# Ledger of designs, part 25: VH-VL binders against Lactate racemization regulatory protein (larR)

Target 1, 221 residues: Lactate racemization regulatory protein (larR), of Lactiplantibacillus plantarum (f9uss8)
Amino acid sequence: MVLTDIEYLLSYLEAHHVPTIKKKRHTYLTYHGLAEHYTYVLKDGIIKNSIILQDGREYNLSYIAKPDVISLLRDEVSRSTDQPFNVRIESEYATFYQVNRVAFWKYVNSTPELQNYVKNYYRKKLSENILRLQRMVMNGKKGAICAFIYSLVDLFGRKVNEGILIDFVVTNDDIAGFCGISSRSSVNRMLKELRTDGVITVKNHKFIIQDVSYLLDQIAN
Key: E = the ipSAE of ESMFold2; O = the ipSAE of OpenDDE; V2 = 0.75 times the mean of E and O plus 0.25 times the DockQ between their complexes.

## First folded at step 13 (VH-VL; framework fv_ebronucimab)

Design z1 (from x6 with light chain S95D; at its last look DockQ between E and O 0.82; V2 from the best seeds 0.00; counts 0 for: pae E 2.1 > 2)
Fold by ESMFold2, look of step 13:
Structure z1 (fold): chain C 221 residues (1-221), chain A 122 residues (1-122), chain B 111 residues (1-111)
Amino acid sequence: as target 1 above (221 residues)
Amino acid sequence: EVQLVESGGGLVQPGRSLRLSCAASGFTFDDYAMNWVRQAPGKGLEWVSGISYNSGSISYADSVQGRFTISRDNGKNSLYLQMNSLRAEDTALYFCAKDSYFEYGQGYFDYWGQGTMVTVSS
Amino acid sequence: QSELTQPRSVSGSPGQSVTISCTGTSDDVGGYNYVHWYQQHPGKAPKLLISDVSKRPSGVPDRFSGSKSGNTASLTISGLQAEDEADYYCSSYTDSSTYYVFGTGTDVTVL
């Protein structure tokens, strides 16, 4: 009977008849720098936010794989604002509530339960960014890759007989982009080391983590 | 020096079976995915099947799904293609190709054999 | 899409530049940087020419270059030579259950 903050928000949007939109795989919800009049709330699906570097590489910031607000980084009063990141659909489809920015903040400002959601949202996002900074300063590229793979457990992890299945296809370009590694060769070499050491294996194009303790040891150092 | 040597091709009647082999040398075989690619006379390349380094990922082109079986023996550095229920349209030169990656798809084919010819006719 | 679209043929005189297109979708060429190019002379096995959109293996002349924009990858041969007369195939990773797809192939003729 007690709703989590995000469940309350979704129920609130449904009660207020907020429309939804549906986007297919590899299309973009929004682009970095594009003016936008809406706040988007992920209802279902998986998205990746990123920026494109001057050398053409995609620098990946995070996945969103559970219902959440896409971004609350800009002011509360403007009818539109520039979007901070590219948002690409990574699942077959994704569905978003599309709510006018000014209306969204009016809902929040008049509703204590939504104010609690927003406070918790900022705390969560700040904590996630601190962890991301720690990943970027890890002692070696191998430590960064181990931290990234371990982080996928919360997003896509499922226990199976062989270990923990990461139930999502993550390519080595994705790994390079999340870890700030410019060389695919370095990613390939480190994945080979993890395979040889029995830390991970691959089945049906998905990673299975066989030795979680190894990953944790690399993160703790 | 990396070498891939295909064998097992020949003339076969429709509905029959053949088994192709590819002997690999000059690299650590179980570090890499392996693929079969075919080319009908005068036509383009068609990817037929791929198998990951540990046989944990396997897929087939729609045209051969259910009739062909890819396998590998990492102890013998060998790749195989069992071709059942052969049809005239399976007539082609069959290449063994080494993937640059442990999982087919994300890599490229850096070494190819010379191929073994399969002819399916009455 | 079960194949990437390439022109059937292109031609050029020695010393000219030719460009071969390879068009797919956002599920392959547009969505990933796993586009590769192979050269095949008559009666020979294919050889890797360009990997990962634009990377040239050692031993491949620098007159061969690759690029990508949107859903289309391109192979450019600058300073065309007689030995460049061959068939050229692109390939890509794809979201389909096969995970891999070849282009239809392009016959390059040196006039």
Scores: ipSAE 0.556, ipTM 0.807, lowest interface PAE 2.1, mean pLDDT 88
Fold by OpenDDE, look of step 13:
Structure z1 (fold): chain C 221 residues (1-221), chain A 122 residues (1-122), chain B 111 residues (1-111)
Amino acid sequence: as target 1 above (221 residues)
Amino acid sequence: EVQLVESGGGLVQPGRSLRLSCAASGFTFDDYAMNWVRQAPGKGLEWVSGISYNSGSISYADSVQGRFTISRDNGKNSLYLQMNSLRAEDTALYFCAKDSYFEYGQGYFDYWGQGTMVTVSS
Amino acid sequence: QSELTQPRSVSGSPGQSVTISCTGTSDDVGGYNYVHWYQQHPGKAPKLLISDVSKRPSGVPDRFSGSKSGNTASLTISGLQAEDEADYYCSSYTDSSTYYVFGTGTDVTVL
């Protein structure tokens, strides 16, 4: 049995008895701009990454719904660094490994498998950021919403008779935050249009994608 | 002008059933979720039940779950609440409330009826 | 969450300002910006007063304002008038079994 890079990381952390922290829904693990001495690795649960803009608005970056390092974007040499974004727990609970930053990089630098994980991590995050940029600047408001909804398929999508169920409640405010839309009413209007056009339906506050092709056509490539 | 008119209230004994109706006008009924909210005499507001624009989503307060059934007829611009196994604690003024959105929960109640009184007493 | 916590009563003289608090949890008031306020005069149906924490519907005087911090939302009535004497209820979205939750209500008296 060959472990994936993330599975190897988790096994490594477990073998070294790295402590874990369990957080409750809608509490925060970290805040943007605050000093942090630890590298956190999501063990289980769902979190949302976001930043607070200068005007006080919150911009949502991504959901993380499977084991992963929360962030590797800051200085790997320093004992402490400012967190790049807020991390809020979205599932009932989330569990994290809490690794000293210096120790974490010591592990990475001495373990080829972990180096491979870090390499793939940056590749993945770069790709995600590129898509986010496209969504923000290329698709308009409606296109941005379509792109965002489509992006939820890999995280929460489940095939059902009616289409693809996004098995996670995403609020309109969250959608606005993900798409950089300041007006919630605008988001509401766009969602209504998508519903009216038979692209999506909503059941129990969850989206069902009925026309994936439409969503893809609205996404800039 | 938006109007919501409730009917069907009355005096009943415990264990009996009532069916409330709400007639809506002045807006596109099938574009909005609808809700029932009740207020016991001298008490506060309590959300009872909500139904989405196409009845695709329905939910109930724990206090009425399994006893009440919310439904709507978009062709008649009407909202209903079937109340079974009524209890003394169900005594209240029942309001029909229009939701600001097509899915209940994330909107607000921008219009209310005047309510219909339900009294459950032996 | 069964109810949001409001003070039982608040009073003020004409022209004064009064504030009503609405305290919930991270699963309702603190978790979302879907806090709304309703005004109810005796024998009347509730009326929407403030939506989405701070938005005033058409027809609502600007002396009514809303805000939120943490798990507590607030309604402020400035320049209190006799006609403001009523019950006030907050509400919030919650992803619990009810989706909507109301506050316990506050009786505002103008002295």
Scores: ipSAE 0.754, ipTM 0.891, lowest interface PAE 0.9, mean pLDDT 92
ESMFold2 (binder alone), look of step 13: mean pLDDT 92; pTM 0.937

Design z2 (from z1 with light chain S97G; at its last look DockQ between E and O 0.02; V2 from the best seeds 0.00; counts 0 for: pae O 10.2 > 2, placed apart)
Fold by ESMFold2, look of step 13:
Structure z2 (fold): chain C 221 residues (1-221), chain A 122 residues (1-122), chain B 111 residues (1-111)
Amino acid sequence: as target 1 above (221 residues)
Amino acid sequence: EVQLVESGGGLVQPGRSLRLSCAASGFTFDDYAMNWVRQAPGKGLEWVSGISYNSGSISYADSVQGRFTISRDNGKNSLYLQMNSLRAEDTALYFCAKDSYFEYGQGYFDYWGQGTMVTVSS
Amino acid sequence: QSELTQPRSVSGSPGQSVTISCTGTSDDVGGYNYVHWYQQHPGKAPKLLISDVSKRPSGVPDRFSGSKSGNTASLTISGLQAEDEADYYCSSYTDSGTYYVFGTGTDVTVL
């Protein structure tokens, strides 16, 4: 059987008896700017990456909803051990492998399959950050919201009779933070426009996308 | 002027049913979630039930789950609460409350009715 | 169904400041900024006083302020006036159970 890169990493960590930790909803695994001696690998659960802006607003960067390394921005030779972002648990619980950062890179440096994982990880993260930057420079707040909602399809999307269910509760405060919008009132107004245009509906506190083409058109402008 | 007018309260024996209505005016009714909140005489506020703008999200307090049914008719700008199997502890003033958002929970109650009294007594 | 914990009563003399606490969990007050405060005078319907932790609607005097730390939200009335004698309720969004919860209520007495 051929393992994917992440499946290989998880099996490797299990074989080396790497301990796990479990964190509950709305607690933080790490904080931006604080020193950290561990590399964390998500085993199960959903987390949200964010930073706190100078004016106190939270700017949301991404969700991680599948097994993956939380961050490889720092390595064993870097002078900085600072965490790049806050990591908050958004599922009821999340489980992480907790491995010493130096030991993690020792594993990588001695294991070609893990080296391949790291190369693919950086390519993936670079692509994701380029797309995130594109969303932030789009004209109009409505385009940013449409791009964000569309991005949730890959993370939480599930086809249902009514359209595409986003199978995760995303609050208007979360949307504001992901889109760089300072007021919830602006988010609420634009969500109302999407509702009245038949683009989205709500069922059981979750969005259902009824017109994906509309979202894509707003992204393309 | 936003107005919320409750009706349908009264004196009823335990085990019986009542249907409360709330007539809304002065705002676009189907833009907002709606809620029922009750207050027993001399007691605090208890959220009873909420319904999203399109009836796509509905929840009940544990104390009324299975006995009460919230509904809305957006064509008539009306909110309803069907109360079955009434108990003495359901005795309260029942308020209709407008949510500030299309989904209950994330918003606040910016307008309240004066309430309709429900008394459940033998 | 859970409730947010408030003190049963607080009191103060005119001109003093009083603070009402509202304590929940990480599932509600601690996890979200959807905490609201309502004022209710005897025999009257409640009215919104503070939304979203600290936002004051138009027409609400600036002596009312709200804040939050951890699992506890606070309403402060600075410069207490006789008309502030009323019951005060907090509420919050919650992902534990029903999506919405009220506090137990606090009777504010102006001495």
Scores: ipSAE 0.641, ipTM 0.838, lowest interface PAE 1.8, mean pLDDT 88
Fold by OpenDDE, look of step 13:
Structure z2 (fold): chain C 221 residues (1-221), chain A 122 residues (1-122), chain B 111 residues (1-111)
Amino acid sequence: as target 1 above (221 residues)
Amino acid sequence: EVQLVESGGGLVQPGRSLRLSCAASGFTFDDYAMNWVRQAPGKGLEWVSGISYNSGSISYADSVQGRFTISRDNGKNSLYLQMNSLRAEDTALYFCAKDSYFEYGQGYFDYWGQGTMVTVSS
Amino acid sequence: QSELTQPRSVSGSPGQSVTISCTGTSDDVGGYNYVHWYQQHPGKAPKLLISDVSKRPSGVPDRFSGSKSGNTASLTISGLQAEDEADYYCSSYTDSGTYYVFGTGTDVTVL
């Protein structure tokens, strides 16, 4: 069996007996702007990355719902750096490998497989950021919401008879934060419209996408 | 059969507090947002407050903001309204209303209780 | 906006049709298709009659219908019956202050 890049990373961390930290839902692993000495790798669970804007609002960046490095955006040689964003636990629990920053990059620089992981990591993150930018500049709030909902398919999507189930409860406040919408009522209204139009439905507090084409059309606008 | 039964109403003096309760049955309580709507004697309906299915979101009408607190206990299938600093204009029949959605503001009120009367008078 | 505007009263003979208007603004009735109607008999709790402008819940006779044009929604009661004598309230989503806004209410009388 050939390991994926992330599987290799995880196996490497286990082999080296790297310590793990378990955090409870809605606690924070890190805060934006605070000094950090560790590189964290999500072992299991779901987390949300976000930043605090100058006006005090929180802007949600992304969910991470599978094993991955939380962030590689800072200097790889420094012993400490400022955390680029907040990391909040969204699942009941989340477990992280806690690797010293210097040690982590030592591992990466000495292991071709880990170098490949890092390369692919940056590709993925660049792609995600491009999509985020597109979402932010879309015409209208509805387009942004549609784009966000569509983006959940890869993270939480499961095909069901009715369409695509987003197997994760996302609050309207979270949606607002992901889309840069200050008015919660606006989010509520637009979600209502999508339901009324048969684009989405809700079962057990989770979205089911019934018309993916509609979402894609809104994204293209 | 869906049932909503309000309780806790009564006669109180201005400035006093009162706590209303709504007992829900006949549906999955924690699947829906819940609302309070009131009706002054001989007057129309006024939305008062809403709470999402998991209490994650709460909102109030301007007329009661800072004085009333809505809450729910999903384990008891119960909705509550803590009313502080009561005023004469708060005199009304208070209805518990089931939302058609798990977040308030996106649905309609498909079921109503019979209401509990609150009278604020010196 | 604190309330949607409804006529104070509407009357008709048995078998006739009556229409109740509900007038708002572009921030509520005119902006969205989230208008609902409730029927309330004296001493009773409101009952959902129409949702989302024109949808009838189960148990509501087809002689009740809803529509909307511009900033005005309408409830039409065809084949008016004695049991239809009640107060009727429209409601809408609104961007102004509250999530829900109600109409002033209409008293329907069967002559």
Scores: ipSAE 0.012, ipTM 0.537, lowest interface PAE 10.2, mean pLDDT 89
ESMFold2 (binder alone), look of step 13: mean pLDDT 93; pTM 0.941

Design z3 (from x6 with heavy chain S100T; at its last look DockQ between E and O 0.78; V2 from the best seeds 0.75)
Fold by OpenDDE, fold request of step 14:
Structure z3 (fold): chain C 221 residues (1-221), chain A 122 residues (1-122), chain B 111 residues (1-111)
Amino acid sequence: as target 1 above (221 residues)
Amino acid sequence: EVQLVESGGGLVQPGRSLRLSCAASGFTFDDYAMNWVRQAPGKGLEWVSGISYNSGSISYADSVQGRFTISRDNGKNSLYLQMNSLRAEDTALYFCAKDTYFEYGQGYFDYWGQGTMVTVSS
Amino acid sequence: QSELTQPRSVSGSPGQSVTISCTGTSDDVGGYNYVHWYQQHPGKAPKLLISDVSKRPSGVPDRFSGSKSGNTASLTISGLQAEDEADYYCSSYTSSSTYYVFGTGTDVTVL
């Protein structure tokens, strides 16, 4: 059986007896700006990366809902560095491999398969960030919301009779944070518009996308 | 002007049923989730039930789960609470509360009715 | 059934400042900014006082302020006035049930 790059990483970590930690919902794995000497690999669960300012404002960056490295923004030279963002657990539980950052990069640098993982990781993250930038600057607030909702398809999407169920509760506050919208009322209004136009509906507090084409049309290509 | 007017309260014996209604006006009813909140005499506020704009989401407090049914008629701008198997502890003033979002839980109650009193007593 | 914890009563003299705490968990107060405060005078329906931790609706005096730290939200009433005597309730979204939970309520007395 041919392993995917992430599967290979997971198997590698298991083989090297890397310890795991389990965290509960709404606890934080890491905090932005605090020293961290570990590289974390999500084994199971859902996390949210964000930046929380001292005044309490939160900017959401991304969900990670599949096994993956939380961040490779820090290099192999520094044993400890400040975390780039907050990592909050969004699922009931999340389990992580906790590997020393230096050790992690030693593993990568000595293993072609892991190098391939890292290559693909950066490619993927770069693509995601480009799309995020487009979302934030090109389509206005409503377009940003549309783009964000569409982006949830790959993370949480499941086909249902009514359309594509986003099988994860995403709050209006979350949406605000992901789209850089400070006014929740504005988010509510725009979501209402999407609802009214038959683009989305909500069941059991989860969004169902009924018109994917509409979302795509609102996204700058 | 937003108005919420509750009705249907009264005195009933334990085990009986009662249906509360809330007539809403002054806003687009189907744009917002609606909630029932009750307050026993001399006690605090207790969230009872919520229903989303399209009834796609419904929840109940544990204390009323299986006995109460929340519903809405958007065509009539009305919210309902069917209360079955009433108990003495259900005695309370029942408020209709408007949400600020089309899903309950993710907003706040910007408008309240005056409440309708439900008394369950032998 | 879970409730947010509030002090039963708080009192102050006119002109003083009083603070009401609302303590929950990471699943409600600590997890979200959906913390709201309601004021209720005797025989009246509750009235929205503070929304979303610290937002003050139009018509609410600026002597009312809200904040949050960790799992505890706080309502501060500065320059306490006689008309502020009422019951105060916090509420929050809760992830465990995806609906609202209220605090136990606080009776504010103006001495």
Scores: ipSAE 0.904, ipTM 0.956, lowest interface PAE 0.5, mean pLDDT 94
Fold by ESMFold2, fold request of step 14:
Structure z3 (fold): chain C 221 residues (1-221), chain A 122 residues (1-122), chain B 111 residues (1-111)
Amino acid sequence: as target 1 above (221 residues)
Amino acid sequence: EVQLVESGGGLVQPGRSLRLSCAASGFTFDDYAMNWVRQAPGKGLEWVSGISYNSGSISYADSVQGRFTISRDNGKNSLYLQMNSLRAEDTALYFCAKDTYFEYGQGYFDYWGQGTMVTVSS
Amino acid sequence: QSELTQPRSVSGSPGQSVTISCTGTSDDVGGYNYVHWYQQHPGKAPKLLISDVSKRPSGVPDRFSGSKSGNTASLTISGLQAEDEADYYCSSYTSSSTYYVFGTGTDVTVL
């Protein structure tokens, strides 16, 4: 019966009859730099945060694959805020609670359990951003790819007879975008090395990690 | 020089079977996914089936699902298409195509064979 | 099964520019940057012309260029030449169970 902080938030939103919206694969919930009047909370589905560069390349920041607030970056008073990232649906569908920004912060400011959620949310996101910076700065390209693949284990990993299945289709373009690699051929070459060394294989378009210790050895610490 | 040579086409009656082969040379065959693409006379290209480097991923166009089986023998550098229960609409030139990636879908076809003709007619 | 929509034909005089559209959905052209273009002369196998939306392989003339916006990719042939008379096909990765889809094809005529 003890609720986690996200379970408390979801129950609170349901008690206040907050409406939901549903978005299909590869549509956008929000766009970087456009004003938005709502706070969104992921109910189910998978989304990807990104920035689209001037040349059309997608710089990928993170997945959200479990219920969580999409973004809380601006002040708690404004009726609208500029969105920090593009938010694209990566599952067949995703469902979001849609709550007015001013009302959302009114709920938080009057509810100690939601205040604790917000404090933990910011600490968690700061820690995640530090780890992203470490991946990009402290590794070469191969180390960044290994760190990224390893990070998918927590989000999508499932133990199978052949190793750890990443139960989500991740394209070489996705890997390039998360690892800051502009050359798809460089990604392909490094994935070939991992495949040839018996570190990864594919089944039904999904990666299976066969040698986790090899991935960890490639990551700067 | 990369070469892809298809064989096994011919004239067959509806309901019969054919097996197409594609002999590959000039590249490391088991580094790449492979695909079959067909083109009916006077018509456009249709992707038929793909297979990953290790046969761990396989899929088919809806029009051939349950009737065609793709396979590969990496020891012989060969790609195959077993075509059962052939229909008139399967009449086409069948191309073997090399993918640029080890999983089909995320690459493109950098090399094509010249095709083998399959004609299904009474 | 879905196909990417292309015009049946386009034509132009030598030296003019022509553009071929390739329209899909958010599950293919709109959702990914795996759009490719192939050129096919009569009686020949297709040949890669443009990969990954806009990348031109070595040996392909710079008068060929590719782009996309939303669910539509475009191939542009600037400075049309007689040898450009051929069929042109787009293809895309798709999140559907088939993973590849081709366009319907476009016959380019040089007048």
Scores: ipSAE 0.713, ipTM 0.871, lowest interface PAE 1.2, mean pLDDT 89
ESMFold2, look of step 13: ipSAE 0.673; ipTM 0.851
ESMFold2 (binder alone), look of step 13: mean pLDDT 92; pTM 0.936
OpenDDE, look of step 13: ipSAE 0.805; ipTM 0.904
ESMFold2, fold request of step 14: ipSAE 0.701, 0.682; ipTM 0.866, 0.859
ESMFold2 (binder alone), fold request of step 14: mean pLDDT 91, 91, 92; pTM 0.924, 0.924, 0.926
OpenDDE, fold request of step 14: ipSAE 0.899, 0.904; ipTM 0.956, 0.955
ESMFold2, look of step 15: ipSAE 0.627; ipTM 0.834
ESMFold2 (binder alone), look of step 15: mean pLDDT 92; pTM 0.935
OpenDDE, look of step 15: ipSAE 0.858; ipTM 0.933

